# Designs tried in a protein design chat: miniprotein binders against q9bqp7. Part 47

Target 1, 240 residues: q9bqp7
Amino acid sequence: VPQNWFPIFNPERSDKPNASDPSVPLKIPLQRNVIPSVTRVLQQTMTKQQVFLLERWKQRMILELGEDGFKEYTSNVFLQGKRFHEALESILSPQETLKERDENLLKSGYIESVQHILKDVSGVRALESAVQHETLNYIGLLDCVAEYQGKLCVIDWKTSEKPKPFIQSTFDNPLQVVAYMGAMNHDTNYSFQVQCGLIVVAYKDGSPAHPHFMDAELCSQYWTKWLLRLEEYTEKKKNQ

## First folded at step 26 (miniprotein)

Design Qn12
Fold by ESMFold2, look of step 26:
Structure Qn12 (fold): chain B 240 residues (1-240), chain A 104 residues (1-104)
Amino acid sequence: as target 1 above (240 residues)
Amino acid sequence: SPELAKELVQSVEWLLKEVEELLRMGDLWYAAWMARLAVDFAEDTGDPELIRRVAELLVRVARIAGSPDLVEEAIRVFEELARRNPDPEIREIAELAIRRLREL
C-alpha cells in the first residue's frame, strides 16, 4: 500500500472532449530534467524474480542462437519496433509531410496486423509526446493518445514475435501505460485527460493484433502498483 | 547449479502469485499470458509437481476468462508440453489439462 497515495485522475479536467477546432496532434519535446523516466523507475525496481527470469530467457536464446545470433535477433526486434512506431506516427498524423511516406516503412506484417484496430482509432490528440508528472516527479514519452471505439486512451503499441517472444519489458507494460496516464493528466502542457489505456499487441506475421483495453477501474488498480514502484525507487535513491 | 535450480523454482512460484494477483484485478488476458509463461519456465525445472501446479492454474484462468481463443491457446501450450516431454508423469499432466480445457 503506498504511503503517499495520489490520484490518477485530475478532477479539474474534463475526461470528455469538448467540441473544438481540429489540430495537429501534440508532440511535446522531452525536457532536460534530472528527474527519472517511467522506464528507468521500472527497470530499477524489478524484483529479483523478474531479473532472474529475464536472464534465464536470455540464456536460452543465446544457447539456441549463439551470442552473435542473439545480438542480431534483439537488434532486429528493436529496429522493427522503432519502424513500427514511426509508421504508426506517420499513419496517424493528419498533416502530410513535404516528402512521400517511406513505402517500405508502411509495408510490414506489424502494420497489416493493426489495420483492424486502426479502423476504430480516431480523434488523435498526441503522438510520441513527452509527459511529466509535476507533483510525483517523473517523466515519460507516450506513443499515442486517441479515441479507441469512442473512449480516449493512452495507447501503447507493442510488437510480438512467435514462437520466440521478446519478454524484456512485458511484465510491466500496464504500469508504464498508467504512469503515462497519470503524468499526462497532471501535466500543464495538456488541457485534457484520459481514463483508459490500450495496449495493442501486433504480430510480425500480420495476424490480427490483440487490443488489450484497460478501463478506469483496471487502470486505477495498476496505478496503485505504479505508485509502489515509484516509492521504492525514491527510497533507493535517498540511500545512495 | 543447485542454487540456480532452486532460484528458478522460486521464480516460477513468484509467477504463480503474480497470476493470482492478475486474476484478482480482473485482468484475464494478462493473467492467461503470464500463466502460459509460467508453464514454459516450470517445464524448464523438470519438476512434475511444479508443472502440475502451473498447469492447474492455466486451466483455472482459462475457465474464468471463458474465452474460446484463450482456451485454444492453452490447449496448444499443453500439446507442445506433451510433445517435448517423454516423462510419463509430465505427459499425464498435459493430457489431463487438455481434457479439462475441452470440457469447458
Scores: ipSAE 0.801, ipTM 0.915, lowest interface PAE 0.7, mean pLDDT 86
Fold by OpenDDE base, fold request of step 28:
Structure Qn12 (fold): chain B 240 residues (1-240), chain A 104 residues (1-104)
Amino acid sequence: as target 1 above (240 residues)
Amino acid sequence: SPELAKELVQSVEWLLKEVEELLRMGDLWYAAWMARLAVDFAEDTGDPELIRRVAELLVRVARIAGSPDLVEEAIRVFEELARRNPDPEIREIAELAIRRLREL
């Protein structure tokens, strides 16, 4: 049980979108500060088993691709991920705010992969927007807040080059999503709250993306795990 | 190294515990994902008993989930496991898992 329990949901905020919600998605810039990011907290609190499995995966990839091939692979994954997020931001942005769509960004297997998910996405509230939990003192950059099948979700987009899930991108993904939810729900820059999460894994070959929907109950359970990771991080920093 | 092998087994055992926790939480999608990952790393051990345990867990997750997609993904994992392993015992484990999944 976390020593410092804090709720994921804010009882002072209504679950109903205010009719006054701006038609334009929020895009709050991430401020560089001493406050740790969600990603930093998760990375610094990985278990020895997670670290081992990631290293084992890396070694297998180096054996398959060679050292230079693995470096190229890693660079390509990063670049493709960035381009995919940029493409999604362009797609999910209102038409009035659409800068000239780089047609080349839209012609990717990853974009093809998520088409069936995008059909169920509506009511975009935030895109590439910073969140800060004022009490728990952490920050993050969330990909998207939108309705998925009529439920308001924090959506996190992941890319996988192989049909086999990319291990590095999948560890602690549920914790990342709920950390963003909890931060957003207690960030004064947001007037609404989110109770659900969605992880979408897009594939390079254009095969149908896999959606993972997390309801409020499941999010609450992961929130407890997140709080434990945050406490562990805080303790490690005090001992440094 | 024997030490590396031990750490690998321990890490697979950890994955098994994580899958059980995910099942308890009701996250069947992520349970299935972690179970598939566990099969992949268990294969590296070459330990048929460990592979069997992971295989049984993946089949159980797929059964609980009742999702055709998760069942098909699990079948593909076991087909690949059977194809890549010359060990008859590992092949038998994979084939049995496939049969169980097709009965769902």
Scores: ipSAE 0.805, ipTM 0.913, lowest interface PAE 0.6, mean pLDDT 90
Fold by OpenDDE base, last read:
Structure Qn12 (fold): chain B 240 residues (1-240), chain A 104 residues (1-104)
Amino acid sequence: as target 1 above (240 residues)
Amino acid sequence: SPELAKELVQSVEWLLKEVEELLRMGDLWYAAWMARLAVDFAEDTGDPELIRRVAELLVRVARIAGSPDLVEEAIRVFEELARRNPDPEIREIAELAIRRLREL
């Protein structure tokens, strides 16, 4: 049980966006500060087993690709991910901001992969927007807040070159999503709350993306796990 | 090294526990994902008994999930396992798992 329990949901906020919410998605810039990011917390609190498995995977990839090949692969994965997020931001942004659609960004297998998911996405409230949990003292940059099949979700987009997900990004993905939810739900920059999460894994070959929907109950369970990771991080920092 | 092999087995055992926890939580999608990952790392051990345990877990997860997509993904994992392994025992494990999944 977390020592510093805090709710994921804010009882003071409505689950329904107020009709007064701007039609334009929020894009709050991430401020570089001393506050740890969600990603940093998760990375520094990985289990020995997670670290081992990631290293084992890395070694296998180096054996297959060589050291330079693996560096190139890693760089390409990062670049492809970035481009995919940029393309999604462009697609999900209001039409008036779309004047500079780099058509080249839209011609990706990843974009093709998520088309069936995008059909079920509506009511975009935030894109590439910073969240801060003031009480729990962490920050993050969420990909998207939108309705998926009529349910308001924090959506996290992932890319995979192979049907097998990139291992590094996948172990703690549910924790990342709920961390963003909890932060957003208590960030004063947001007038609404989110109760659901969605992880979408897009594939380079254009094969249908896999959606993982997390309901409020599942999110609450992962939130407890997130709080434990955050406490572990805090304790590790006190001992450094 | 024997030490690395031991650590790999321990890490696979950890994955199995994580899958069980995910099942308990009701996250069937992520349970299936972690179980597929466990098969991949168990293969690296070359231990047929460990591979069998992981295979049985993946089949169980797929059965509980009842999703055709998850079943097909599991089948693909085992087809690849059978293809990559010259050990008849590992192939038999994979083939049995495929048969079980097709009966779902």
Scores: ipSAE 0.808, ipTM 0.914, lowest interface PAE 0.6, mean pLDDT 90

Design Qn14
Fold by ESMFold2, fold request of step 28:
Structure Qn14 (fold): chain B 240 residues (1-240), chain A 104 residues (1-104)
Amino acid sequence: as target 1 above (240 residues)
Amino acid sequence: SPELAKELVQSVEWLLKEVEELLRMGDLWYAAWMARLAVDFAEDTGDPELIRRVAELLVRVARIAGSPDLVEEAIRIFEELARRNPDPEIREIAEEAIRRLREL
């Protein structure tokens, strides 16, 4: 149970309808400072069991692919993820034109995988945008805030290679989403509030992506778990 | 390796607890994902009792989720478990799980 509970939603934030979309989605720059990022908090508070399972998975991949094969695999996964996020930002940004886009960036199985999801995405309000929780003192860089099937969501894009879907970020991804949500709801750079989350898992082979919708109740339950991780992180830094 | 075997068992036990929590929270997608991982790592322990526990959990998650796709994936997981393991106790665990999944 967290010692210093804090609500995920901001009761003082106006329920004004945001009926006017900006000419471009918000993209608040990530500022270098001393407060921790969401990903750093999560990385430094993994349980010993999470760490053990990740190491065992790594060893099995090395046994299967060889040391050089695993290094190439991880490099390719990183590059594909980076290209995927760049492509989605380009697709969802009204500033981009088709003439100025890198055609090779748009040609991937992951992009094919999310086409049916993108048809249901509208009202994009933020892309690759920094958030800061001014009271709890943590920062993050969220992928997207947009409506999905009429509900405003913090959206996180993930890549996965069927049939072997094991990445540490998958364990903690719901915590990451709700941490961004809580920060955005208490960040003066944003005038709106978001109560839902969406994790979209795209597949390399182009198979239809899986949307994982998180309603407000589920987000609140994950928020409690995030607060415990942040509290644990704070205690570790006190003892360093 | 004895220390690694102990930590593997402890990590599978941790996965079991996480799946139960995810079910309590109503996050069936994450419960299914983590239950599949639990089966995979439980096989590495070689412990039939632990393998039985995770197999029963995956079957229960599939029942609660009501997903034909999850049922099909779970059946394939248990078919591979039976194929990889000559131990008749582990094979029986896998075959029973398949029978239960087919009744869904």
Scores: ipSAE 0.815, ipTM 0.920, lowest interface PAE 0.6, mean pLDDT 87
Fold by OpenDDE base, fold request of step 28:
Structure Qn14 (fold): chain B 240 residues (1-240), chain A 104 residues (1-104)
Amino acid sequence: as target 1 above (240 residues)
Amino acid sequence: SPELAKELVQSVEWLLKEVEELLRMGDLWYAAWMARLAVDFAEDTGDPELIRRVAELLVRVARIAGSPDLVEEAIRIFEELARRNPDPEIREIAEEAIRRLREL
């Protein structure tokens, strides 16, 4: 049980869109503060088993690709991920705010992969927007807040080159999503709350993306795990 | 090294516990995801008993999830496991898992 319990959902906020909700998705810039990011908290609180498995995976990849090949692979994965997020932001943004669409960004297997998911996405409220939990003192940059099949979700987009999961992003993805939810639900820059999460894994070959929907109950369970990771991080920092 | 082998086994056993927790939580999608990872790392141990445990867990997850896509993916994983391993015991484990998955 977390020592510093805090609710994931804000009872003072409604799930109903206020009639005054801006038609334009929120894009709050990330402020560089002494406040740790969600990603930093998760990375610094990985279990010894997670660290071991990641290192083992890395060693296998280096054995297969060589050291330079692995560096190139990791660079390409990062670049492809970035381009994919940029393309999604362009697709999900209102046309009036679209900078010159690089048509080349839209010609991706990853974009093809998510087309069936995008059909069920509507009511985009935030894109690449910073969230801050003022009480728990952490920040994050969420990919998307939108309705998926009529349910308001924090959506996190992932890329995979192979049907087998890219291990680096696999262990703590649900925790990342609920951390963003909890922060957003208590961030004064947001007038609404989210109760659901969606992780979407897009594939390079254009095969149908896999959606993982997390309901409010599942999100609440992961929130407890997130709080424990945050406490561990806080304790580690006091001892430094 | 023997130490690395021991640590790998311990890490796979940790994955098994995580999958059980995910099943308890009702996250079948992520349970399946973690179970697939467990198969991949268990293969590296060469321990037939550990591979059997992981295989049984993935089959159980597939059964609970009731997803045809997950069943097909699990079958592909075990077909590849059988193909990659010259050990007849590991091949038999994979083949048995495939048989069980086809019965779902």
Scores: ipSAE 0.796, ipTM 0.908, lowest interface PAE 0.6, mean pLDDT 90
Fold by OpenDDE base, fold request of step 28:
Structure Qn14 (fold): chain B 240 residues (1-240), chain A 104 residues (1-104)
Amino acid sequence: as target 1 above (240 residues)
Amino acid sequence: SPELAKELVQSVEWLLKEVEELLRMGDLWYAAWMARLAVDFAEDTGDPELIRRVAELLVRVARIAGSPDLVEEAIRIFEELARRNPDPEIREIAEEAIRRLREL
């Protein structure tokens, strides 16, 4: 049980969109502060087994691709991910805010992969928006808040080049999503609450993306795990 | 090195525990995800008994999830496992897993 328990959901916020909900998705800028990011917390609290498996995977990839090939692969994965997020932001943004869509960004296998998911996405509330949990003292940048199949979700978009999972981002993805949820639900910049999460894994070859829906109960369970990771991080920082 | 082999086995054992926890939580999607990873890393050990345990776990996850897509993916994983491994015991494990998955 976490020593510093804090609720994931804010009892002061309603799940119903207030009539005053902006027609434009929120895009709060990330402030570079001394506050740790969700990603940093998760990375610094990985288990020895997670670290070992990641290193083992890296060594296998280097053996297959060579050192330079692996660097190129990693760079390409990062670039493809970035472009995919930019394309999604463009797609999910209101038409009135659509800068000239780089048509080239839309012509990706990843975009093709998520088309069936995008059909079920509506009511976009936030895109590439910073969240801060003031009490628990962490920050993050969430990809999207929107309705998926009529349920308001924090949506996290992932890219996979191979059907085999890219291990570097796999172990703690649910924790990342609920960390963003908990922060958003208590961030004063947001007037609404989210109770569900969605992880979408898009594939480079355009094969149908895999959605992982997390209901409120599952999110609550992961929230407890997140709090434990945050406590571990805080303890490690006191001892450094 | 023997030390690396030991750490790998321990890490696979950790993955097995994580899958069990995910099953307990009701996250079948992520349980399947982690189980697939466990198969991949267990293969690196060359330990047929560990591979058997991981294979049985993935089959169990597939059974619980009841997803045709997951079953098909698991079958593909085991077909590849059988193809890549010259050890007859590992091949048998993979083939048995495929048989069990096809019965779902």
Scores: ipSAE 0.795, ipTM 0.908, lowest interface PAE 0.6, mean pLDDT 90
Fold by ESMFold2, look of step 26:
Structure Qn14 (fold): chain B 240 residues (1-240), chain A 104 residues (1-104)
Amino acid sequence: as target 1 above (240 residues)
Amino acid sequence: SPELAKELVQSVEWLLKEVEELLRMGDLWYAAWMARLAVDFAEDTGDPELIRRVAELLVRVARIAGSPDLVEEAIRIFEELARRNPDPEIREIAEEAIRRLREL
C-alpha cells in the first residue's frame, strides 16, 4: 500500500475538453530537468523477475540471430516504432497539409493494422505532449489524447512483432498510461481531464490492431500500483 | 546452469502470481497475454509440473474471458507445445489442456 496516496482524478476539473478550438491539438514541449520521467521510474523499479525474464529473452534472441543480428533487430524495432509514432502524429494532426505528408508513411504494416481503430478516434486534444504531475513531481510524454468510441482517453500506441514480441515495454504499459493520466489531470497546462486509457497494439503484418480499453475503475487499480513504483523510486534515490 | 534454472522457475512462478492479480483486477486481456508468456517460459524449464500449472491457468483464463478467439489461440499454443516436446508427460499435459479448451 502507498504511504501517501494521491487521487488520479482532479475534482476541480471537467471531464470534457474545451470544444471552442477543436482544430489544433495541444503539443506541450518536454522540459527535461531533475524530476524523473515515467519511463525512468518504471525502468528503475523493475522486479528481479522482470529483469531476469528480459535478460532470458535477450539471450534466446542472441542465440537465434547472433549478437550482430540481435543488434540489427533491436535497431529496426526502435526505428519502426519511431516511424509509426511519426506517421500517427501526422495522420491525426489537422495542421498537416497533403503536400507536407510523406505518402510512404501510410504504407507500413503497422499503419494498415490500426486503420480500423482510427475510424473510432475523434476529438483529438493532444499529440506527443508533455505532462507533469505538479504535486508528485514526475514528467512524461504522452502519445495522444482523443475520444475513442465517445470516451476521452489517453491513448498509447505500441508495435508488436509475431512470434517474437519485444517484451520490455509490455509488462508495465498500463502503469505508464495511468501515470500519464494522473500527470495530465494535475498539470496546469491542461484545463480538462481524462478518466480512461487505451493501449493500441499494432502488428507488423497489418493484422487488425488490438484496442485494450481501460475504464476508470481499472485505471484506478493500476494507479495504485503506479504510486507504489513511484514510492519505490523515491526511496531508492534517497539511499543513493 | 542449476542457478539459472532455479531463477527461471521462480520467474515463471512470479508470472503465475501476476496472472492471478490481473484476473482479480478484471484485466482479462493482460491476464491472457501474461498466461501465454508463462507457457512459453515454462516450456523453457522442461519441468512438467510447472508446465501443467501454467497450462491449467491459461485454460482457466480462457474460460473466464469467454473468448472464442482466445480458446482457438490457446489450442494452437498447446498443439505446438506437444509437437515441440517428445516428453510424453508434457505431451499429455498439452493434450489434456486441448480437451478442456474444446469443452468450452
Scores: ipSAE 0.798, ipTM 0.915, lowest interface PAE 0.6, mean pLDDT 86
Fold by OpenDDE base, look of step 26:
Structure Qn14 (fold): chain B 240 residues (1-240), chain A 104 residues (1-104)
Amino acid sequence: as target 1 above (240 residues)
Amino acid sequence: SPELAKELVQSVEWLLKEVEELLRMGDLWYAAWMARLAVDFAEDTGDPELIRRVAELLVRVARIAGSPDLVEEAIRIFEELARRNPDPEIREIAEEAIRRLREL
């Protein structure tokens, strides 16, 4: 049990969107400060087994591609991921921002992959928006807050290349999602609450994306794990 | 190196524990994802017994999840495992896993 327990859900906030919810998705800029990001906390608290598996994966990839080939691969994966997120932000943004769409960004296997998910996405509340948990002292940049099949979710978009998944992006994804949820639920910049998470894994070949839905119960379980990682991070920083 | 082999086995054992925890949590998709990783890294050990254990776990996850898509994906994983491995024992493990998956 975490020593510094804090709830993921805010009892002072309603689950029901207020009728006054802005028609425009929130986009709060991430401020560079001394506060650790969710990503930093997770990276610094990886287990020895996780680190080992990542290094073995890297070694296998280098053996297959060569060092330069692996660097190129990594750069391409990063670029494809970035373009995918930019395309999704453009798609999910209000129509007025659509006129500046690079049509080339929309022509990807990843975008094709998520089309069936996007049909079930509505009521976009936030896109590429910063969250801060003031009490627990962490920040993050969430991809999307929207309704998925009528349930308000923090949505995190991931890219996967078949046949070998990029394991670095997926290991702690549930923790990342709940960390964003907990922060948003207690961030004064947001007037609403989320109870669900959604991880969408898009595939490069355009095959149907996988929606990993996280209900309130599952989110609560991962929240406990997140709190433990945050405590570990805090302790590690005190000893440095 | 013997040390690397030992660490790899330990890491696979860790993955197996994580899958069991995910199953306990009811996160079947993530359990399946972790089980796939376990198969991939168990293959790197070349240990048929470890591969067998991981294969059985993935089959169990597929059975619990009851997803036709996951079953088909698991079948593809084991077909590829059989294709890549010249060891008859590993091939037999993969073929047995496929048989079990087709019975679901």
Scores: ipSAE 0.748, ipTM 0.884, lowest interface PAE 0.6, mean pLDDT 89

Design Qn14
Fold by OpenDDE base, fold request of step 28:
Structure Qn14 (fold): chain B 240 residues (1-240), chain A 104 residues (1-104)
Amino acid sequence: as target 1 above (240 residues)
Amino acid sequence: SPELAKELVQSVEWLLKEVEELLRMGDLWYAAWMARLAVDFAEDTGDPELIRRVAELLVRVARIAGSPDLVEEAIRIFEELARRNPDPEIREIAEEAIRRLREL
């Protein structure tokens, strides 16, 4: 049980979007602060087993691709992920705010992969927007806040080159999503609350993406796990 | 090294615990995801008993989830496991898992 319990949901906020919600998605810039990011907290609190499995996966990939091949692979994954997020931001942005769509960004297998998910996405409230939890003192950059099948969600987009799960993006994804939810729900820059999460894994070959929907109950359970990771991080920093 | 082998087994055991926790939480999608990873890493151990435990867990997750896509994916995983392993015990484990999945 966390020593410092804090709710994921804000009782002072309505679950209903205010009629005054801007037609344009929020895009709050991430400020460079001494405040730890969600990603930093998760990375520094990985278990020995997670670290070991990631290293084992890396070693297998190096055996398959060679060292230079693995470096190239890693660089390509990063670049493709970035381009995919840029393409999604362009797709999900209102037409009035659309800069000239780079047609090349839209022709990716990843974009093809998520087409069936995008059909169920509406009511975009935020894109590539910073969140800060004022009390728990952490920050993050969320990919998207939108309605998925009529439910308002924090959406996190992941890319996988192989049909086999990309292990680096496998661990702690639910914790990342709920951390963003909890921060947003207690960030004064946001007037609304989110109760659900969605993780979408897109595939390079255009195979149908896999959606993972997390309801409010599941999010609450992961929130408890997130709080424990945050406490662990805080304790590690005091001992440094 | 024997030390690496021990750490691998311990890490797979950890994955098994994580899958059980995910099942307890009701996150069937992520339970299935982690169970698939557990099969992949358990194969690297060459330990039939560990592979059996992971296989049984993936079958259980598939049963609980009731997703045809997950069942088909799990079948493919075990078909590949059977193909890649010359050990008849591992092959039998994979084949039994496939049989159980087809009965769902």
Scores: ipSAE 0.792, ipTM 0.907, lowest interface PAE 0.6, mean pLDDT 90
Fold by ESMFold2, fold request of step 28:
Structure Qn14 (fold): chain B 240 residues (1-240), chain A 104 residues (1-104)
Amino acid sequence: as target 1 above (240 residues)
Amino acid sequence: SPELAKELVQSVEWLLKEVEELLRMGDLWYAAWMARLAVDFAEDTGDPELIRRVAELLVRVARIAGSPDLVEEAIRIFEELARRNPDPEIREIAEEAIRRLREL
């Protein structure tokens, strides 16, 4: 149980769209701050078992691909993820057309994979936007805030290479989403709040992406786990 | 590497606990993902009792989730488990899991 519990939702805000909200999605710049990022907190608070399993997965990949092959694999996965996020930001921006972008960026199996998801996405409120929890003192960069099937969500886009081995860092994805949600709900740059999450796993071969919807109750349960990780991080830094 | 073998067993047991928590929370997608991980790493232990525990858990997750795609994937996982392992106890665990999945 967290010693210093804090609510994920802000009672001073509505979960419904405000008519005065801008029609152009917010893109708050990420400022380099002393306060920790969500990903840093999660990396520094992994359990011994989580670390062991990730290292064992890495060893299996190295056995299959060779050490140089594994380095190339991880570099390519990182680049593909970056390109995918750039393409989605372009597609979801109401001001841009596909012809005004690098068309090679938009031609990928990952983009094909998410087409059925994108048809259910509307009301984009934020894209690649920084969030800061001013009370709990952490920062993040969320992918997207939009309605999915009528529910306003923090949306996180992930890539996967089927039939490749298990993806690194998947263990903590829901905590990452709710940490962004909590930060947004308490960030003065945003006039609205979000109660639901969506993790979308896109596949390199273009197979239909999997949408993992997290309703408000599930988000609240993951929020409690996030608070524990943030407490662990804080105590670790005090004792160093 | 007896110390690494012990740590592997402990990590699979940790995965079992995580899957139970995810089921309690109602996060069936993550429960399924971690149950599949647990089966994969349990095979590395060669411990039939642990493999049985994770197999039964994946079958239970598939039942609760009610997902035809998960059932099909789980069957493939157990077919490969049986194919890779000559140990008749592990083979029987996999075959029983497949029978239960086909009844869903």
Scores: ipSAE 0.809, ipTM 0.917, lowest interface PAE 0.6, mean pLDDT 87

Design Qn3
Fold by OpenDDE base, second read of step 27:
Structure Qn3 (fold): chain B 240 residues (1-240), chain A 104 residues (1-104)
Amino acid sequence: as target 1 above (240 residues)
Amino acid sequence: SPELAKELVQSVEWLLKEVEELLRMGDLWYAAWMARLAVDFAEDTGDPELIRRVAELLVRVARIAGSPDLVEEAIQVFEELARRNPDPEIREIAEEAIRRLREL
């Protein structure tokens, strides 16, 4: 049990969208603070087993691609991910804010992959927006808050070149999502709360993306795990 | 190295525990994903008994999930396992797993 327990859901916030929800998605800029990001907390609190698995995966990839090939692969994966997020932000943004859609950004296998998911996405409330948990003292940048099949979700978009999800992105993804949910639910910049999460894995070949839906119960279970990771991080920093 | 083999075995045992936890949580997609990963790392140990245990777990996850997509993905994992391994015992494990998955 976490020593510093804090609820993921805010009982003071109504589940009903306020009629005054802005028609424009929120985009709160990330402030560069001494406050750790969700990503940093997760990276610094990986288990020895997780680190070993990642290193072993890296070694296997280097054996297959060579050192230079692996560097190129890693760079390409990062670039493709960035372009995909930019394309999604453009698609999900209101038409009035659409800068000239770089048609080239929209012509990707990843965008094709998520088309069936996008049909079920509506009521976009935030895009690439910063969240801060004031009490637990962490920050994050969430990809999207929207309704998926009528349920308000924090949506996290992932890219996979292979039908097999990348090891790096998948282990702590549920923790990342619930960390964003908990922060948003207690961030004063937001007037609403979320009870569900959605991880979408897009594929480079355009095959149908996989939606991993997290209901309120599953989110609560992962929230406990997140709190333990945050405590571990805090203890490690006190001892440095 | 014997040390690497030991670390791989420990990592597979850890993954097996994580899969069981994910099953208890009802996160079946992540359970299947972790189980597939466990098959890949068990393969690296070359231990047929460990591979058998992981294979049985992946089949169980697929059965519980009842998703045709997860079943197909698991079949593909075992087809690849059989293709990459000349060891008859590992091939038998993979083929048996495929048979069980097709019966679902």
Scores: ipSAE 0.709, ipTM 0.873, lowest interface PAE 0.8, mean pLDDT 89

